# Ledger of designs, part 44: VH-VL binders against o27280

Target 1, 266 residues: o27280
Amino acid sequence: MDSMNVPEVLEIKRIVEESESVKTFIFSWDFRREVRPGQFVMVWDFRDEKPMSVSLIDPVRSEIGISIRRVGEFTDRVHGLSEGDLLGIRGPYGRGFELMGRDILLVGGGIGMAPLAALADEATARGMRVDALVAARTADELLFLDRLEAAGVNISTCTDDGSCGFKGFAHERLLTLEENHDMAAVCGPEPMMFQVMRILDERDVPAQLSLERYMKCAVGICGQCCLDDTGFRVCAEGPVFWSQELSRVREFGRYRRDPAGRRVPW

## First folded at step 1 (VH-VL)

Design mB4 (framework fv_marstacimab)
Fold by OpenDDE, second read of step 2:
Structure mB4 (fold): chain C 266 residues (1-266), chain A 119 residues (1-119), chain B 112 residues (1-112)
Amino acid sequence: as target 1 above (266 residues)
Amino acid sequence: EVQLLESGGGLVQPGGSLRLSCAASGFTFSDYAMSWVRQAPGKGLEWVSAISGSGYSTYYADSVKGRFTISRDNSKNTLYLQMNSLRAEDTAVYYCAKTPDYYGSFDYWGQGTMVTVSS
Amino acid sequence: QSVLTQPPSVSGAPGQRVTISCTGSSSNIGAGYDVHWYQQLPGTAPKLLIYGNSNRPSGVPDRFSGSKSGTSASLAITGLQAEDEADYYCQSYDSSLSGSYVFGGGTKLTVL
């Protein structure tokens, strides 16, 4: 346990520019410390620390990738880094996705595709059939399309402005798809996930959803990522939850807590 | 000293099933991924399947997907390969291999167990 | 038939230098995946000979060396000895096959 809580200083092995605002940072990884799709790591730039999803798991090359979207001061600094620079990584933490069945549906929005891309790699490696609904506001924000295609994933895209694929939201596109799957994994904006979950529940498709909350400790002790009514800690009991679990969480899709602990609507 | 010992091989009819085992010792079994690699008589090596240290992640060659299942029991330091719907082309010596290291190589191999699929 | 291509056989006299090639593609060796080499003596299991393109495990003589360039790799054996007679396999990873470990077809080395 001690090793998990101490940041390991790692060299950035490679940087992949996924989009204008998203980069994937690749590190050598000792797989004696196993990492699962859906888990996150704490990234330390020696000034601040933020949770980031693992988007690449390569046990052959002994590498992991972390995809980071530029959204603030911390990520601005990280995006300024180059190959060979150092970052602190501790983890992985949280509950990852569980794979079951033969056919899996992935529904991702924006940077939410990061953990799903890793899940897609594992699922296809297991011989599962993977369908992915990739959503974004615009075409240039769609992530991992080439990677998913190369992995044998059947991709459907949707964009808010119609610049690529279906014009509309992920849940709207999902309604046009009649095929059922053995399970679904969902990650993206919480309002999107909420709508997608409703549809999947109506179709009796087991679904797992990855939540995003402000996390400080990552080990379930500080309580900043606690979900109302249930007491679920996103960093410990999540970030991946089953739809049945989230059905108990009243705040899901409605509001979240800001860094000060205040309720803010989605 | 790292040791890997395969067992469970034998003669089976097409469409039949076999379960292979690999007993591991000399290292912390749960810390390492394990693989099965096979070799048909007089032929080359072919990777079959791999499983992560915890057993959470599994990987398969296209030739065996849907038919073979890799698993492990870390409490027993044992790796398994459940082979169903066996075909003649599955006839081979099956090796247990420790995988991966930092470079993705198979650094230790067992002696192998022979599987013969024939009517 | 094998994803990685090796010559089926090579031969040399004791003391000579022999080279075994391993030719891949942009989806394996050319994609930056490491190449490893294995020695298989007659009637035995394979043994790791070279890992990470050019590294020797403990116990492997320095007369064995590996290299990689572009989409190909090479195993060189200097000071060939009778005991080197064996099958040699290169191994890497291919991302186009739903992610699979891949081997060369193997090369039979005969010491004359």
Scores: ipSAE 0.000, ipTM 0.487, lowest interface PAE 11.4, mean pLDDT 92
Fold by ESMFold2-Fast, scan of step 1:
Structure mB4 (fold): chain C 266 residues (1-266), chain A 119 residues (1-119), chain B 112 residues (1-112)
Amino acid sequence: as target 1 above (266 residues)
Amino acid sequence: EVQLLESGGGLVQPGGSLRLSCAASGFTFSDYAMSWVRQAPGKGLEWVSAISGSGYSTYYADSVKGRFTISRDNSKNTLYLQMNSLRAEDTAVYYCAKTPDYYGSFDYWGQGTMVTVSS
Amino acid sequence: QSVLTQPPSVSGAPGQRVTISCTGSSSNIGAGYDVHWYQQLPGTAPKLLIYGNSNRPSGVPDRFSGSKSGTSASLAITGLQAEDEADYYCQSYDSSLSGSYVFGGGTKLTVL
């Protein structure tokens, strides 16, 4: 069975407050419709529809979770909802993460930890050793630390301001970590992902990176759904890409596109 | 319903080549790693090769490395195993298996295709 | 010689309990890697019976259970039935063998 094209109206079963600005909305889910870490759904509040990564996949409880950061009018309205309220959910969409080997490194920045938290659950359930480097500007923006710890993940933190863990950026912390990994998964701000990818490439660690910016493009919100000159479509081939695919994209980590399609430096 | 159908097996002389195919249906093929596992007549199971869902990463048992090549065509939901420089020791039933992760379990298996390498 | 050691055969009468052992080493089961179990009925492909040490796929009866301790794992079958007559294989991952999936040698279960 393919993804649902018509939004299904679902009741919010439970809400978890992850931080002052982030909530996870939990829904009952029929797992005859497959969901993989790294996939996203369209969330409809009966006015606007926005893509959101799946952050919890729990077949035992028959639940999925969607973590939403408060950044604008749509997310402010959704944050105002309560248990028992309704949202439209369509999907899942996109290519999820692939798990390989015995050891995985997760590198997440801010809300980018949301899809990586779901991946961490899957990897630990399969007996993988999971190391997570959780990065943010400040301690208050570090997400899912308690959930990762409960899952048995080995956690390292870094903050730009030094308020928790290593003082500095994710790639600077990564340079101090000597352990090799069979694979890595990375999600966060594009400049962070670019720097992390380059280090992992030098170490011959195959990495998968999740490109949030292209999820909106895949569902028709922006006109550009290709990755530079490669011709990759996020709806067909993303939002998760292997590092070798992204190393060919001149724009990755250097430029972004505004709503008008203009190239803008990071 | 997950279904895996192998084809391409047969009789081949030592030093010869064969290409096996596995047609997959009932799941999103590109989301899952796939493996080949073989079983010599009257013997146990031996893992041969694995490929990631995207096809980017490939893995081989030491016994076949350099001789066998695993590949996939996600547009056709098909897995392949190109077998070169075949030896009598390669005689086995070859199974296609769905692998949710590289080293994890093999949750669905095809019915197998027989490869016989004659002396 | 298989990397994971199973007894070549085990037998029981209908209604009895049988246990099939899978003995590994520090590079596989002892390293913390999960053990999975497969049932192969005569003339058929293997079928996943237990994954992640103790979990059952949908449709597998609760008569089948798995456990792991130290460098070893076990498959237990209670209420033995004639239809359980098959070969059983354990499988794990071994870090010392170029990072490979490894299978046990298999155990022939006879129901008399």
Scores: ipSAE 0.000, ipTM 0.422, lowest interface PAE 15.7, mean pLDDT 82

Design mB5 (framework fv_marstacimab)
Fold by ESMFold2-Fast, scan of step 1:
Structure mB5 (fold): chain C 266 residues (1-266), chain A 118 residues (1-118), chain B 112 residues (1-112)
Amino acid sequence: as target 1 above (266 residues)
Amino acid sequence: EVQLLESGGGLVQPGGSLRLSCAASGFTFSDYAMSWVRQAPGKGLEWVSAISGSGYSTYYADSVKGRFTISRDNSKNTLYLQMNSLRAEDTAVYYCARLGYDEYFQHWGQGTMVTVSS
Amino acid sequence: QSVLTQPPSVSGAPGQRVTISCTGSSSNIGAGYDVHWYQQLPGTAPKLLIYGNSNRPSGVPDRFSGSKSGTSASLAITGLQAEDEADYYCQSYDSSLSGSYVFGGGTKLTVL
């Protein structure tokens, strides 16, 4: 009945190895079901189901892509699949990014570059100027650099160990860059996003941030998906939030929830 | 709106057992983690146990591990605490509490007295 | 012993300011966990007074405020009133112990 909530079994059309730990799985997609950057899908391997951000949206080729980092049993099984194998996909879910103005700053950490890569494609196609700050622990964990460069994005990199670009964290690099953007979009580890948000707030740059932590439950109201203080549920109200919304959330950047609803540090 | 009502307390001998109940109303019970907190006469608050909304995960203070069991029946909107091998130091008022999103005890019942004596 | 340390008692006169401290460690308050405060009037159940370091539930007067710095937190009561005479407890979460919500030992406030 509601086609968005029924898994469709799709053939893996192509697999792109982004790094030793990350692969992008590409599927044919019927764009009568619209997909926007910042939205996610549930990926079903016929044993378990996990939420994954959409990293490629290509209506010209009629394709979507999902980028998956190898962590745990489910992702190990999915990484073992080949072109021609089948996965169940349902969605899309969640609120996508909104684009405004002429200039956008993207700040991504690790796998957080996945939804931002899709956003970069859309922003560039609209004629916006796109600057991206791509952060990772090491050079081999930086994602989508070739794709961003091919799209005409102005790229800055930083790594914790200094193996590529600025030596340090994303917020430290951002502090050395003073440039006025009409908006920003941020996705990565929550402590990184919190620090970046504070700097952007001081610069009066409106920002959208993507919270992926609670996407284990991708359906309606879920008590354990609630954010602190404001009562936001990432599955229902996110995963993309404006910085003004997140500035009121005491939990943002400090903790995550375990299965008991218990707060644990990042 | 939110109401929590404890029952089942009383006098019990050392080594005995009691089961406490907490009847919840005014909210969707299965959406919230629940907890038991106790207070010995004239003493401070001590956390005892917590249970997830689904009942899958349970947690205990070291002082009660292996002796107490927390459980819930979401179809009856009721929280339980099964207390076995009771000791004199378990004597306290036991409060049922609903946990808030960030692990504070947002709503409390009136408490039920458990006395372990003789 | 309690994991969070509070003074056992504090006192003040009506209209004065009083503060109650709550000292933790690197495994609780110092790890970034928020501090919550409860007021217990004689013969009653505890009532949530402050949550998330500094937020007041509806119905709590603005004379009550909370703050947190490093491994410690404080509850401040300004314009002290006779009805504020109660026991006050801080509470946080401790990550070094499995499944541990931790309370301070409690502070008895006497309004002189």
Scores: ipSAE 0.000, ipTM 0.397, lowest interface PAE 16.1, mean pLDDT 82
Fold by OpenDDE, second read of step 2:
Structure mB5 (fold): chain C 266 residues (1-266), chain A 118 residues (1-118), chain B 112 residues (1-112)
Amino acid sequence: as target 1 above (266 residues)
Amino acid sequence: EVQLLESGGGLVQPGGSLRLSCAASGFTFSDYAMSWVRQAPGKGLEWVSAISGSGYSTYYADSVKGRFTISRDNSKNTLYLQMNSLRAEDTAVYYCARLGYDEYFQHWGQGTMVTVSS
Amino acid sequence: QSVLTQPPSVSGAPGQRVTISCTGSSSNIGAGYDVHWYQQLPGTAPKLLIYGNSNRPSGVPDRFSGSKSGTSASLAITGLQAEDEADYYCQSYDSSLSGSYVFGGGTKLTVL
């Protein structure tokens, strides 16, 4: 058995409350096991297991962070945990983001900012100029603003209700921004990502997008995260895809499959 | 103001048992991991045990594993240390301490003395 | 004997600068875990002096400073005062010991 596929029981070192519904759990990490922004880990609470994006990578402190939104029974249990409690972590899995160029644009919606926050840290550390468009339904759901600002990221915000920044959706705000970038990284609701991708393609900006699907095995075996027509496995060939790859995926931005394999519209 | 008050120390024979308590106040008890640290007379500090905020996870030094049990009652803001099969080398002042977020002991009680002697 | 190594004793005259070393290994200080320092006055419980390598809690004078490099850490005391006479302990975390909090053996500081 590959040790990479066995959950490692790790102590929660710190918990950061990012918002009312989002917490970041910080763990010690052996960086002999490489981890990249955009990759995910399987989090095991000894009852169930769910994929979660890595939102913090700190080789200096030998730590990683996982940001989790409270959305169901599993995450309810995890949010009930305290400092010192244990979780099983296996991974990392999947294809992460690739950095290129000098100037990059990050577009994130809600919890989608989690992997992008990690990417922002790496990009700024490399001396890249980073612009981030952070979107949420309301101001109190905007994530990682202080962290991004501290890293030197140029932040634009938008909210559905106008409670902070631009009133409207991410793609609408993006249309008002005329500056081009060498590449873009996008993560959030698929309807958002779909619209953002279209705009970026029209502007000839290379873009990577992180998809979310139901994942069970995380190793490309069970097929539950397969995308229609292409056969792409989100856990193996993704979760980060280039826009050219997603252009071949009919279901992107339109529907997904639930745990039973049924089509569920976005 | 954070306050930690240990109790339950005393004289016990080898092989005996003792239960220590630590009453906590001045903070949300359940949010913090707690720990026991001991100091033998004229010696240095030795970590004994730790417990997570929820009480779900417990940790022990090898020297006490299998003999000591750490627990907590968050409704009473109290930390416990059940010590069984006590040995002479367990003689020490036992301190209750609140752990910080970066694996340091942020606050200490005044300690309670445990003497194991025949 | 202790996972972290400290000199058993150091001394200095009032007004002088003294340093206390704390030597660890690749599984604790060298692994990136922070070093913390405690002051224990005679007959009292330990008190947090430095946390996170170099941070001072409220109430700790700025003449106390901490640093970390490689597998070692150091506590520096400038302008030594009589009230600084105490035992000093460094502390970190060691992942090789099934995850254990580890202390140095302690250093007795004498003010001459």
Scores: ipSAE 0.007, ipTM 0.506, lowest interface PAE 10.1, mean pLDDT 92

Design mB6 (framework fv_marstacimab)
Fold by OpenDDE, second read of step 2:
Structure mB6 (fold): chain C 266 residues (1-266), chain A 119 residues (1-119), chain B 112 residues (1-112)
Amino acid sequence: as target 1 above (266 residues)
Amino acid sequence: EVQLLESGGGLVQPGGSLRLSCAASGFTFSDYAMSWVRQAPGKGLEWVSAISGSGYSTYYADSVKGRFTISRDNSKNTLYLQMNSLRAEDTAVYYCAKDTYWSGYMDVWGQGTMVTVSS
Amino acid sequence: QSVLTQPPSVSGAPGQRVTISCTGSSSNIGAGYDVHWYQQLPGTAPKLLIYGNSNRPSGVPDRFSGSKSGTSASLAITGLQAEDEADYYCQSYDSSLSGSYVFGGGTKLTVL
């Protein structure tokens, strides 16, 4: 019962450089421990521990991948690792994405594409039609384009500076796309997700959104990832939420709490 | 040409054990998941177990979980099914199949081997 | 009893068109997962007949076709021939069963 809460020391099998700031670390995985797109694992470098989304699920090769963006001391250390080095992995945790319908829309921003890439693999493999709106600040920050294309995903890109695809934000690009889908999955900066959700709701498209919060225990005990008013724990009831659930969360798209519990605006 | 050949079937008493083998040829064995599917006499098809290409991940139907063990030797291009604590309801022709897994179908099947559990 | 429901038997005369239905639920066919079909001739192993709802492997005649809509799928056989007499099984994936494959109960096709 406690086995999933004990970090398993795993060897890094491969490292894929996704961009200048993002690497995917691939591990052998025992799929007797089920993992779904949208779930996360706790990554332990024997000094600190951070939650990371699963970005690759390959039951044929018995592998998973986690994509990590270089943003601080912990990730700096991890990015310094090589194939063959060890990391502690515990999990997976949280609620993942659910697949429904035939036509799926993915909307991702930056590293938010990580869990969506895994979802895209499953959806396309099962014969679902997948459209993906991939957003980033600049062209060189767009993630997983080749991988998505190879999977048969129809891609639309969006960059803040216009260096690739539509110049503007994801929600602005979405407004120019008139096609409806049976379901949408969204992950990225919370302000982006908030705007995208509003558009999808107006179009009556069921949507799931993956939130990011400071998570410590990952098992719903410490409460550091609790959302105001609802009491939702991102690590337990999330990180994937339906739009109807998030409509009840006042802080969504507005602010989050830092490690000290203070409100921090987005 | 892709070929799968099952062996190891036979008559066994309830509570007994049996080990099935499946020899594969005509494709890169280690690149594909493999499945066992069984068919009781005069009945339909039932998925039993699957194993990843590397052999690291295994999957079982609830009806056989804890009793059956799937494994593979990629150096020998062979799939195995160790069956313990056999029951009368396990009586069936057992097929090995090349499993696409992601796509969710089995594109090549062996001819099957008969397992009879009877006192 | 099977997760996917098929008629136990269907029949047709040579040259006729027959259809075999496969009815699922919101957790399998209705969830958008592909349906596949297998043909099992008497005394032989199953053979993949249709994959990905409507795709034919090499060697399968075009008189076999598959379709999917809502929570159900259908196999159609036109120009029925004596050699088509066999058992037919639909198969899919069910998200509620932790990655397990699900089969229909099978349909016995008799050519009159």
Scores: ipSAE 0.009, ipTM 0.504, lowest interface PAE 9.1, mean pLDDT 92
Fold by ESMFold2-Fast, scan of step 1:
Structure mB6 (fold): chain C 266 residues (1-266), chain A 119 residues (1-119), chain B 112 residues (1-112)
Amino acid sequence: as target 1 above (266 residues)
Amino acid sequence: EVQLLESGGGLVQPGGSLRLSCAASGFTFSDYAMSWVRQAPGKGLEWVSAISGSGYSTYYADSVKGRFTISRDNSKNTLYLQMNSLRAEDTAVYYCAKDTYWSGYMDVWGQGTMVTVSS
Amino acid sequence: QSVLTQPPSVSGAPGQRVTISCTGSSSNIGAGYDVHWYQQLPGTAPKLLIYGNSNRPSGVPDRFSGSKSGTSASLAITGLQAEDEADYYCQSYDSSLSGSYVFGGGTKLTVL
C-alpha cells in the first residue's frame, strides 16, 4: 500500500530489559504523527525490516517504546544494540484498539502484552477500570507486571507450569474470573485468542483481538491478501479485529499458513 | 482555559529575518508538542514546523528547512519561530497551534500574526 | 500543491445535505493515519470541527459528521445553515514527506 514511505532514522534513547528474551527500545517521537495502542511500526536495522507493535506511548516525555522478543537473526542483531545507536522506524500502521464503556479486560499472552500495555495506559488515562490477565509459559516470561501495576491496573496472572499465579492456560484462568466487563482486548498466540474469544462471546463481552502475524500485509505488496471467507483485506483493516469479524474466519485459531500458503495446524 | 497568543509579525525585506513568539497559558506547556501553521493571503493552510514537548525533536516542512528554526522555552511557556532568508513566498498569517495529547490534531489555535515579505 | 485533494468549492441550499471529500494516498490516509477537519470562518483562525475521523469536540453540532474509507475521508453536513458558510480543511499525517502534517487545499462552502 505504501511504497512511498521512507523510514525515519531515530536514536535509541533508552533500553528496558523486560525479560531475558524481551527488550523495550525507547525513541523520541513527534506526536503530530498520531500513534494509538494496537498500531505497529516497521523497524529497520539497515539490513532487514520487521513489524513491531508499539508498547509505550508517552506524550509527556515525547516518547514511544517498541518491545522486541529475541527469536531470530534480525531480533538478535537489534538486541545487540545500545543506547545511542540508530534504527529506522516507519509508521505507525494499521488500525488501533477502540475503547468503549467504563470497564475493560485485557488478556495478553507473552509478547502479546506489548500492545496491551500501551492500551492500559490510555484506558487508565481516560478513567476506565482496567483488569489484565497476563499469561505466559513460565513466571520469567510474564511481561509488564510492574508497569501495569504502576498504571493502576488490576492484575491476574497464569502460567502453564504454575510458577506464578494460576496453573493453566489463559482461557482456563478466565473461566475462574466471573466479573463482567464492557469490552475486552486480546493479544497473544492465535489458539489462546480463539479460546478466550469464545468465552467472551458467551459472556456477551465485545472483544477486539490483535492478529500480529498479519501486520506484514499493511506494508508493500500485500494489498491483495485477505482473510478466509470474509474477503477481508488485512493490510487495510487489521491488525485489530472485533470478535464478530473473526468468528466468520474459518481458519482463525485452527490453522496458520506456512511460507508456501499451505494450512498448518497450530 | 487554554490560550495561545502570537506576536512578532510585520513587514520585512526579502532576505531578511523575523522571530515569532507564541505565549501559551492554561495547560502544562511542556507536556505538548507545538506547531506553526501558515496561510498565505487567499490560500490554504500549510504546516511549517513542530517541536516536541521536551524540545529535543524538531520537524520542518521541506519549503522552510535550513531557513527556519523552531524552539521553545518551557520555563516561560513560550514557543518561537526564527525565520531567516525570507522570501516573498513566505508571506502569510502564521498560527501557533497546540498539538493534541493522543491524536496528532491541533485542538487550540492562536489568532495568528501576519508576516509580509516585500521589496 | 496540496497532498490531500479536496474540491475547491461546494454549495447547497438551507436544510440540504452537502459532503466534502478528502482524497489521500498510501503514505497518509491509506497508511491508516486519522483524518481531522477544521472550519475557518472568514477572517478568523481555524477551529477544530472533527478529530479522529468521526469525533466531535464539545460544542460542535451533530449535523457535522466525518467518515474514512481506504485512502479517502469525507465530511458531511446535514441541515445546512447560513452560518456554515466557511472554508473547510482536512488534515492528516504523511510519513513520506519529512514526517509532516498535511492539509487539503480547502473547500469553500457557499450556502445559496
Scores: ipSAE 0.000, ipTM 0.396, lowest interface PAE 16.7, mean pLDDT 82

